# Ledger of designs, part 8: VHH binders against Chlorophyllide a oxygenase, chloroplastic (CAO)

Target 1, 101 residues: Chlorophyllide a oxygenase, chloroplastic (CAO), of Arabidopsis thaliana (Mouse-ear cress) (q9mba1r221to321)
Amino acid sequence: WYPVAFTADLKHDTMVPIECFEQPWVIFRGEDGKPGCVRNTCAHRACPLDLGTVNEGRIQCPYHGWEYSTDGECKKMPSTKLLKVKIKSLPCLEQEGMIWI
Short names: E, the ipSAE of ESMFold2; O, the ipSAE of OpenDDE; V2, 0.75 times the mean of E and O plus 0.25 times the DockQ between their complexes.

## First folded at step 3 (VHH)

Design c52 (framework vhh_gefurulimab)
Fold by ESMFold2-Fast, scan of step 3:
Structure c52 (fold): chain B 101 residues (1-101), chain A 123 residues (1-123)
Amino acid sequence: as target 1 above (101 residues)
Amino acid sequence: EVQLVESGGGLVKPGGSLRLSCAASGRTFSTYAAAWFRQAPGKEREFVSAISGSGDTTYADSVKGRFTISRDNAKNSLYLQMNSLRAEDTAVYYCAAQEEYVYFESEDEYDYWGQGTLVTVSS
């Protein structure tokens, strides 16, 4: 487990981009309020997700509006059938005023 | 880079059938999502049908039950079987493809387009 952010820095509908394990990741809160950590790369066109928004516990790609939950599952693909698409995610926990992955 | 060439268009009477083909050249597109769009005179281009890299298909409501999209990856080809044709199906039909695995109903998501093939349904 590595500490990557302070609890106070991760508000509702905000995100924190980080570099860890030589890869870009982004941390945001799910609808249950718990933090999650996913690859900072949309499966469609490799767009960085940290340029997008967090809405209702999902991170939304700014390019075409693809939405991902905290476990990396694509939950919404505007203008197409939803296929089971998943980006990588890391185990994430909030403890002692910090967020760990 | 992929080039798409449609064929199989022509004049048919209402109730008739046609099979459109789209041949891809340049490189294989077996994992690409592919689609058919059409454009009638004086109208905007509209979505007809799409197929994903895994073979999942979708259809516009106006053609569902009458048209069937299919692909033959060994021949690098896409097909549209059109049955029970109506005068309203008269249009130039375009095949389109993108390198992504998932399909879209929006034309701006497709990178490669054919030149089109004319289908006329008239008595």
Scores: ipSAE 0.005, ipTM 0.192, lowest interface PAE 10.3, mean pLDDT 80

Design c54 (framework vhh_gefurulimab)
Fold by ESMFold2-Fast, scan of step 3:
Structure c54 (fold): chain B 101 residues (1-101), chain A 120 residues (1-120)
Amino acid sequence: as target 1 above (101 residues)
Amino acid sequence: EVQLVESGGGLVKPGGSLRLSCAASGRTFSTYAAAWFRQAPGKEREFVSAISGSGDTTYADSVKGRFTISRDNAKNSLYLQMNSLRAEDTAVYYCAAQEEYVYFEEYDYWGQGTLVTVSS
């Protein structure tokens, strides 16, 4: 486990981009308030998710509106039927004022 | 478990059309999600289109309205009909398959690729 962010810096609507394991990731909170960590890349256009927004516990791609939950599952695809789409995610732990992956 | 072989690539003029095929063998293909990806010179592999086992489709914005993905489960085959081709579509095209989910970073099965060149 590695510490990657302070709990106080991760609000309900914020994102923390990080580089870990030689890959880009982004951390955000789900609707349950728990942190999650997903690959910082939208499946649709390979655009960075950290340029988007967090709404109702999901991270939204800024270009096409695809939305992902903290486990990497795509929950919304405007203009298409929803496929079973998933981006990579890492387990997250919140302890001692820090977020760990 | 599933083996994939692409075909149909070639040289085509701008504005032309081309149809790519992907033949799958092994387990029952009809329940797999399948996708087309491409890689242009100097670029990362990018998503082109995907189709679920039930036939739901999605497309990258750059190809929407020009490309059509389809499948024939009786023939264990995946297709990509490419119309109104542009120089920017020049790339090696790969088919990929994944059971249950479309995982763009972690597809279980990939083909060898087929080259599409759009040039005059």
Scores: ipSAE 0.013, ipTM 0.223, lowest interface PAE 8.7, mean pLDDT 78

Design c55 (framework vhh_gefurulimab)
Fold by ESMFold2-Fast, scan of step 3:
Structure c55 (fold): chain B 101 residues (1-101), chain A 123 residues (1-123)
Amino acid sequence: as target 1 above (101 residues)
Amino acid sequence: EVQLVESGGGLVKPGGSLRLSCAASGRTFSTYAAAWFRQAPGKEREFVSAISGSGDTTYADSVKGRFTISRDNAKNSLYLQMNSLRAEDTAVYYCAAQEEYVYFESPEEYDYWGQGTLVTVSS
């Protein structure tokens, strides 16, 4: 487990990009309010997700609007039929004022 | 960079079968989304089938149940098994790929294209 962000800095509509394990990740909150950590890379065109927004517990890619839940599953693809696509995610824990992965 | 070369086209009678192959060279193909498109004389290029980098597949309604798309990542190859062929399947078939995991039905989303292989279904 590594501390990567303060709980106070992660609101319902914010995200925190980090580099860990020599890979880019981004942390955001799901609809249940719990933090999640996913690869900071959209499956479509490898766009960084931290350039996008968090809407209703999902992180939205700014390029084509693809949306991911905190477990990395793609939940919306505006320009195509929804596929079972999943980007990598890490276990995430909120404890003692910190977010851990 | 990826170069695609199709093979396996030919003349077949209605109800027959053909297997198309698409060989990729240059860069590893295994995580790319890939698709088959076709174009009949006097018609627009139409979507046939696609496969994602994770192996999820989709098919046009006109071929669903008759065609099967597959890939062999060790051989950097894509295949289309065509069964129960009909006269309306006559077309030039194109292999297409893009450098990402997810497929599209729009040809504009694909960066790499083969030269095409002719399939003629005729008595």
Scores: ipSAE 0.005, ipTM 0.200, lowest interface PAE 10.0, mean pLDDT 81

Design c56 (framework vhh_7sr4_2)
Fold by ESMFold2-Fast, scan of step 3:
Structure c56 (fold): chain B 101 residues (1-101), chain A 122 residues (1-122)
Amino acid sequence: as target 1 above (101 residues)
Amino acid sequence: EVKLVESGGGLVQPGGSLRLSCAASGFTFSSYAMGWYRQTPGKQRDLVADISGSGDTKYGDSVKGRFTISRDNTKNTVYLQMNSLKPEDTAVYYCAAQEEYVYFESDEYDYWGQGTQVTVSS
């Protein structure tokens, strides 16, 4: 486990980009209030997700509006897209004022 | 180098059946979701059916109960069984492949076949 962000910096509608394991990641809260960590890359264009928004516990890509949950699953995409799309995610723990991965 | 080759299209009367096949090469087939899309001139491509590498399926509302998608991972082939065909099913049908659980490095994220014409007419 490594500390990567302060809990106070992670509100319900904010995101925190980090670099860890030599890869870009972004941390945000799900609708249950628990933090999640996903690759800072939309599956469609490798577009950074931290340029988008967090809405109702999902991070939304600014390019096509694809939405990802905290486990990296794509939960909303245009009607012409195939069923399963997932970006890499890391386990998150919130403890002692810090977010850990 | 990815290649998708469709076959099985043709002319059929209303109420008839056709089976489309898509032979895939150039990638690890079992790691890809496979789908069928259709397009009429001047309209966007619409999802007909898709199937995940593990066999989970999804169908467009207009074809539920009439069409069945299946795959054979030993033959790197996806199929679309089309029953109770209607004139409104007339379209070019495209095979598509999308890698599951992976990032895309460009604007192109789906591989597409050349398409096969299906015409339903009496």
Scores: ipSAE 0.000, ipTM 0.162, lowest interface PAE 10.1, mean pLDDT 77

Design c57 (framework vhh_7b2m_4)
Fold by ESMFold2-Fast, scan of step 3:
Structure c57 (fold): chain B 101 residues (1-101), chain A 122 residues (1-122)
Amino acid sequence: as target 1 above (101 residues)
Amino acid sequence: EVQLVESGGGLVQAGGSLRLSCAASGFTFSSYAVGWYRQAPGKQRVVVASISGSGDTKYSNSVKGRFTISRDNAKNTVYLQMNSLKPEDTAVYYCAAQEEYVYFESDEYDYWGQGTQVTVSS
């Protein structure tokens, strides 16, 4: 496990981009308020997710509007037919005022 | 024009190995997920292996541990290394590419190759 952010810096509508395991990741809170960590890349055309927004527990791609939950599952694809799409996610926990992956 | 061309198929004895190649042209290869499918006579086309643009891999249970998928983005090529081949692996092998996804659960693809025949003799 690695400490990657302070609990206080991760609000319900914010995200924290990090580099770990030589890859870009982004941390945000789900609908249950718990932190999650997903690859900082939208499945559609590799758009960086940290340029988007977090709303109602999902991270939204800024170009296509695709939305992902904290486990990396795509929950919304407004411009194409619905498919079960998933981006990589890492186990994430919150303890002692820190977010860990 | 978008094109996928398979090569490397052929006749091999049971227990042998083959390496299939899928060469892509006409698109930005690194943004595509690529999968290998196979179809035996009289049967439906089934997925064998897939690789995302970032290199994450998935395998069907029937080939896991025997087949390895890899990609070389500089050469716009995806490979399927097939080891410990069985007569049940006899099929036409197709590569398919999906621009819209880094990886996905369903087997939908935008582009397909023409296929390459693999025959494993008992």
Scores: ipSAE 0.005, ipTM 0.113, lowest interface PAE 10.4, mean pLDDT 77

Design c58 (framework vhh_brivekimig_d4)
Fold by ESMFold2-Fast, scan of step 3:
Structure c58 (fold): chain B 101 residues (1-101), chain A 123 residues (1-123)
Amino acid sequence: as target 1 above (101 residues)
Amino acid sequence: EVQLVESGGGVVQPGGSLRLSCAASGFTFSSYAMSWVRQAPGKGPEWVSSISGSGDSTLYADSVKGRFTISRDNSKNTLYLQMNSLRPEDTALYYCAKQEEYVYFESDEFDYSSQGTLVTVSS
């Protein structure tokens, strides 16, 4: 486990980009208030997700509006529907005022 | 033991068409999404298109949308890529890949054949 952010810095509508394990990641909160960590890259067009928004527990890609849950599953694709589209996610733990990966 | 064999590549002039095929074996073909990935000389892999296991959903890279059509025939365990209005920048080795539940673009997490099929668009 590595500490990557302070609990107080991660609000319900914010995101924290980090670089860990030689890859870009972004941390945000789901609707249950729990943090999640996903690849900082939209599956469509490889756009950075940290340039987008967090709304109703999902992170939205700024280019085409694709939406991902905290487990990396794509929940909304404006132009097509694939049954199983998921970007990589890491286990995320919130403990003692810190967020751990 | 997943086996994927690409074919259909060749040399065409700009504006021409080619149809690529990928013969799959060693897994239940209709249960997995499939993708086409290409690698141009001196560049990294670029995702081109994906199709769901049932064939009812497709995705395309913006660079090929409207020109390429991905399709599959689950009764023949074969994936296709119909390429129309080809451009010199489409020149690359084309690979088919068995998609996992997770879709990772710009990643070698695709389970793809090392052979590929060469497409050259020259004037």
Scores: ipSAE 0.000, ipTM 0.162, lowest interface PAE 12.0, mean pLDDT 75

Design c59 (framework vhh_surovatamig_d1)
Fold by ESMFold2-Fast, scan of step 3:
Structure c59 (fold): chain B 101 residues (1-101), chain A 123 residues (1-123)
Amino acid sequence: as target 1 above (101 residues)
Amino acid sequence: EVQLVESGGGLVQPGGSLRLSCAASGFTFSSYAMSWVRQAPGKGLEWVATISQDGSEKDYVDSVKGRFTISRDNAKKSLYLQMNSLRAEDTAVYYCARQEEYVYFESDEFDYRGQGTLVTVSS
């Protein structure tokens, strides 16, 4: 586990981009208030998610409105109901005023 | 043991037709949506088509709409892809894939269980 952000800096509507394992990630809070860490890239045309917004526990891609939960599952997209899309996520833990991955 | 075995690939002329088959075993075939995905030479994996558990709903990538038809026979535990009006751009290894809970289109994350069947469209 590595400390990557302060608990106080991560509010319900904010996000913290980080680089870990030589890859871009972004940390945000889910509906349960717990932090999650997902790949900082939208599955549609590789748009960076940290340029988007966090609302109601989901991170939203700025270009096409695709929404992801803290486990990386795509919860909203306009294209097809037959496909369930997921981006990579890392285990994330909040302890002692810090967020760890 | 989950097994998916593709067949029906081969060399075909532009404008021709080919039918791919996939035989499934080791799981309850009728309980899963099924997909066809392909990888062209020098390209990444591309999703081609998906069919729902009962065959009532189908989706296709735009480049094959109107030319390809996905179908299934749950009694025979088989998945099919009828390919019409084939183009040189359709040349690829085609894979039968059981639709898990999630689909991730990056090549290191896409899960397919078949060995693939080569389709070459050339004159």
Scores: ipSAE 0.014, ipTM 0.210, lowest interface PAE 7.7, mean pLDDT 76

Design c60 (framework vhh_brivekimig_d4)
Fold by ESMFold2-Fast, scan of step 3:
Structure c60 (fold): chain B 101 residues (1-101), chain A 121 residues (1-121)
Amino acid sequence: as target 1 above (101 residues)
Amino acid sequence: EVQLVESGGGVVQPGGSLRLSCAASGFTFSSYAMSWVRQAPGKGPEWVSSISGSGDYTLYADSVKGRFTISRDNSKNTLYLQMNSLRPEDTALYYCARDEYVYFESYFDYSSQGTLVTVSS
């Protein structure tokens, strides 16, 4: 486990981009208030997610509007189709005022 | 008309290096993520690397991590792939591709002739 953010800096509608394991990741809270860590890139060819928004516990891609839950599952697309897509995620722990991955 | 022109391929010995370029025209280059894809003779296409429109975020296939570096120069409308520690299995025709923003579009967008990389002694 590595400490990557302060609990107080991660609110329900904010995100914290980090670099870990030489890869970009972004931390945000799900609808249940628990933190999650996903690859900072949309499944549709590396759109950075940290330039987007967090809406109702999902992080939204700024280019295409795809939304991801804290486990990396794509939950919403603007098209009439919903594909089963998933981006990499890391286990997250919130403890002692810090977010750990 | 959208056009992508790859260059920089060649024949190198194992352990050698090459730098590939992709010159883009006909669209606002900085607004699109770009990718490198390769196809070995008789095989299907393999995604190699992607870079965000800003250049700040990159992704790599596990087979090339630590050896290849993707970059871009938005002022020159050019995408690059720096390939180090080349292996015989890197032998392929390399294509650059623009990300399509419609979900039903093919994995490949506007890639054309490619540039041939052969790793052999």
Scores: ipSAE 0.000, ipTM 0.115, lowest interface PAE 14.3, mean pLDDT 75

Design c61 (framework vhh_gefurulimab)
Fold by ESMFold2-Fast, scan of step 3:
Structure c61 (fold): chain B 101 residues (1-101), chain A 122 residues (1-122)
Amino acid sequence: as target 1 above (101 residues)
Amino acid sequence: EVQLVESGGGLVKPGGSLRLSCAASGRTFSSYAAAWFRQAPGKEREFVSAISGSGDTTYADSVKGRFTISRDNAKNSLYLQMNSLRAEDTAVYYCAAEDEFYVYESGTYDYWGQGTLVTVSS
């Protein structure tokens, strides 16, 4: 496990981009309030997700509005039929005032 | 429209190796997630392996450690290196592609090849 953010810096509607394992990731909270870590890349055109928003426990791509849950599953595709698409996610732990992956 | 053509299938003895190729035409391949599926005689089509546009890979439990998926975007090609082949690997192997980053089931793929037959027998 690596510490990657302070618990106090991750609010219900914010996100924290990080680089770990030589890849970009982004951390945000699900609707249950628990942190999750997903690849910082939208499935459509590899747009960085950290340029978008977090709404109702999902991270939303800024270009076409594709939404992902904390496990990396795409839950909404506004301009197309929803397909089973999943971006990579890492186990995430909140402990001792820190978020770990 | 994307056209996918598989090649490299054949007859091989148990324990042998084969490398399958899938050539894409009609569109730039580098933007696609791609996968290999197989269908054994009398059975359902099953997932084998997938690779995202960025190179992330996933494998079915039955082939982990034996098969390796790779891509060469400059050649518009997808590959499946198959080692330690078993009789249970006998199937028609299909290449599939779509504009999604990561998918791993047959129901979501937009483009399919015609298949290449792999027979593992003594």
Scores: ipSAE 0.000, ipTM 0.122, lowest interface PAE 11.2, mean pLDDT 76

Design c62 (framework vhh_gefurulimab)
Fold by ESMFold2-Fast, scan of step 3:
Structure c62 (fold): chain B 101 residues (1-101), chain A 122 residues (1-122)
Amino acid sequence: as target 1 above (101 residues)
Amino acid sequence: EVQLVESGGGLVKPGGSLRLSCAASGRTFSSYAAAWFRQAPGKEREFVSAISGSGDTTYADSVKGRFTISRDNAKNSLYLQMNSLRAEDTAVYYCAADSEEFYVYEGDYDYWGQGTLVTVSS
């Protein structure tokens, strides 16, 4: 487990990009307020999610609006048929004023 | 854990057909997401088609209506039927698989084959 952010700095609409295990990840809060950590990559490899936004517990890709939950599942594909798509996620723990992965 | 071996590549004329096969060994992948990618000389690897663990399929716009992805879970195999081949389909074709049921793209696939060359030339 690595401490990666203070709980107070991870708000409902913010995200924290990190590099861990030599891969890019991004941390954000789900609708339930719990932190999650997903690969910092939309389904298209060249599209990093940390350039997008967090709204209503989902992280939104900046290029085509695909939305992902904290477990990495794609929940919305604007203007396209929704398909089963997901990106990798890591266990994420909030403890002692800090976010850990 | 899973080893993937592609076969079926070769030289074909424009308008022709080829069927690529991908044999998985080491572990059953019937629930795995599986996909075909290709890389033309001097270009980035691009997505071609994917099939989820439940059998849902998706295709890149450039191959829709011409290519068909399928799987045979009893044979632990993935296939790509390529019809109406064009010069721009010339590439090394790669099979990929991931233990997740859902589609994953590019670097998120855990298992990759070594590739099979498809040349479309008149």
Scores: ipSAE 0.013, ipTM 0.241, lowest interface PAE 8.4, mean pLDDT 78

Design c63 (framework vhh_7sr4_2)
Fold by ESMFold2-Fast, scan of step 3:
Structure c63 (fold): chain B 101 residues (1-101), chain A 121 residues (1-121)
Amino acid sequence: as target 1 above (101 residues)
Amino acid sequence: EVKLVESGGGLVQPGGSLRLSCAASGFTFSSYAMGWYRQTPGKQRDLVADITSGGDTKYGDSVKGRFTISRDNTKNTVYLQMNSLKPEDTAVYYCARTEIYVEYGDTYDYWGQGTQVTVSS
């Protein structure tokens, strides 16, 4: 487990980009308010997700509107709705004012 | 050089059967979920059936109990056994690698060319 962000910096509609093991990740909150950590890359055309928004506990790609839950599953694909898409996610824990992955 | 090649489509009478095959190459087949989708003119592609790398299956409501998806990892092939065919099953059937895992941000849609299934007298 590594501390990667302060609890106070992660609000319901914000996201925190980080690098871990030389790979880009982004942290955001799900519908249950718990933090999650996913690859900072949309499956569609490798767009960075941290340039997008967090809506209803999902992170939304800024270019094509693909939405991901905290476990990395793609939940909405406005242009294509037929593939199961999952980006990599890491276990995420919130303790003592810090977020850990 | 991922390739998916469908075969087994054709014209069949209502109540008949067909077996579709999809030969896959260019990736580690046993590590990926595979599926069958279908498309009729004027409609979006619908999931017919999928099968995970571990063998778990899901079916669309309209085909459940009539169709069976299976895979043979030694032959890199996914199959769709279609029984009790109805005119409403008429569509182009597509093989796809349905589960995409992105590790480095590089991903592509992997679909076959499709095979026509026509259920008619």
Scores: ipSAE 0.000, ipTM 0.143, lowest interface PAE 11.2, mean pLDDT 78

Design c64 (framework vhh_surovatamig_d1)
Fold by ESMFold2-Fast, scan of step 3:
Structure c64 (fold): chain B 101 residues (1-101), chain A 122 residues (1-122)
Amino acid sequence: as target 1 above (101 residues)
Amino acid sequence: EVQLVESGGGLVQPGGSLRLSCAASGFTFSSYWMSWVRQAPGKGLEWVATIKQDGSEKDYVDSVKGRFTISRDNAKKSLYLQMNSLRAEDTAVYYCARETIEVYYGDYFDYRGQGTLVTVSS
């Protein structure tokens, strides 16, 4: 477990990009308020998610509008095609004023 | 040299239609995803629509879904945007844009044209 952010800096509508294990990741809060950590890459076109937004507990790809939950599952795709998509996620823990992965 | 040249903009009444065209040269057009992006007066750049290399996949910003249609002709190296039911908020300079193959903390587009102005006014 590594400390990557202060709990006070991760608000309901913000995100924190990090690099860990030589890969880009982004941290954001789900609708339940709990932090999650997902690969900083949209599955559609490998677009960075940290350039997007957090809305209703989901992180939205800035280019194509795909939305991901804190477990990395794609919950919304602005297209008529249904596709089962999941990006990698890391265990995330909030403890003693810090967010750990 | 990569060139993207837009055309087809103009003044149109609300509810009207326009068809934008983009002529591409200097690269293998059929190998790239292509997009239309726009910039309204006093606002930032907004993505509008994207089309896959072979035209099999298309995506749109919510505000234009059902009104705009993106298409391409790889043999003619051309990209198109059919705009129907135009609204005052569609007033913007429209740019043809080539999508980057890889994006890492950067812009999604490596080239865009000079733009074509669309004004929706009574």
Scores: ipSAE 0.000, ipTM 0.161, lowest interface PAE 12.2, mean pLDDT 78

## First folded at step 4 (VHH; framework vhh_gefurulimab)

Design d1 (from c03 with V102I E108D; at its last look DockQ between E and O 0.80; V2 from the best seeds 0.00; counts 0 for: pae O 9.4 > 2)
Fold by OpenDDE, look of step 4:
Structure d1 (fold): chain B 101 residues (1-101), chain A 122 residues (1-122)
Amino acid sequence: as target 1 above (101 residues)
Amino acid sequence: EVQLVESGGGLVKPGGSLRLSCAASGFTFSSYAAAWFRQAPGKEREFVSAITGSGDTTYADSVKGRFTISRDNAKNSLYLQMNSLRAEDTAVYYCAAQEEYIYFESDDYDYWGQGTLVTVSS
């Protein structure tokens, strides 16, 4: 486990982009308030997700509005049939004032 | 041992059609998300189409309306029907499989075939 962000920086409506394992990731809080870490790249057209917003525990891509849960599963595809789509996620926990992955 | 073997590639004229096949062994396609990718000379590998275990399909914008992905569970095979082919469709086409979900990035797929060359030229 590696500390990658401060708890204080991770509000319910904020996100923290990080680079780990030579890949871009983004940390945000899920519906249950627990932190999650997913690839900072939308599965649709590779838009950085940290450019978007956190809505009710889901990270929303600003390009087409695709939303992802903390496990990387796509929960919303506006104006199209929802397909079983997922982006990579990392185990994430909050402890001692830090977010760990 | 998991293995994917593509076939059906070849030379075709613009406007023509090809049907690619991908035969799987060592696993069952019906339990996996499957996809086609392609890589043209000097270009990056790109997503073409995918199908979930439930039969949901998705396509790259460049091939929508022209390509159709399908499965035959009895034959444990994946197919790509390619109609109205264009010169820009020229590439090596790869079959890929991943458990459960569709991914649009190639590095998210664990199983790959050797590829089959499709050349569209007048």
Scores: ipSAE 0.006, ipTM 0.253, lowest interface PAE 9.4, mean pLDDT 89
Fold by ESMFold2, look of step 4:
Structure d1 (fold): chain B 101 residues (1-101), chain A 122 residues (1-122)
Amino acid sequence: as target 1 above (101 residues)
Amino acid sequence: EVQLVESGGGLVKPGGSLRLSCAASGFTFSSYAAAWFRQAPGKEREFVSAITGSGDTTYADSVKGRFTISRDNAKNSLYLQMNSLRAEDTAVYYCAAQEEYIYFESDDYDYWGQGTLVTVSS
């Protein structure tokens, strides 16, 4: 496990972008308040997700509005039929005032 | 033991067609998303097309209208019909599989074939 952020810095509508394991990731809180970590790249156009928004536990890509839950599943594709699409996620743990991946 | 084996590659002139096959064994193919990726010399492996277990398809913009992905779950097989081939389609083509979900990044697929070479040249 690697500590990457303080609990106090991660609010329900914020994102913490990080570089780890030679890849870009973004940390955000799901609808249950628990942190999740997903690849910081929208599946549709490779747009960095940290340029988007977090609302009610989903991160939304600013380009075409694809939304992802903390496990990486795409939950909304505004311009097309929803397909079973995922982006990579990492296990994410909140303990001792820290966020760990 | 999971196994994916591609076939059907070869040399073809621009404008021609090829049909690639991927034979799957060792898992319940129908519950897996399956995909084709390709890797040209000097490039990273790139997404070509994918199909869900239920038959929904998606394509890279560069191949839309020319390539058709399909699957035959009874034969545990994945296919890629490639029409109107261009020199830029020259690559080693790989089949890949992952439970349930399509991924657009190659690193997210657990199962891979060994690849079949497609060369488009005069």
Scores: ipSAE 0.332, ipTM 0.704, lowest interface PAE 2.4, mean pLDDT 85
ESMFold2 (binder alone), look of step 4: mean pLDDT 85; pTM 0.857

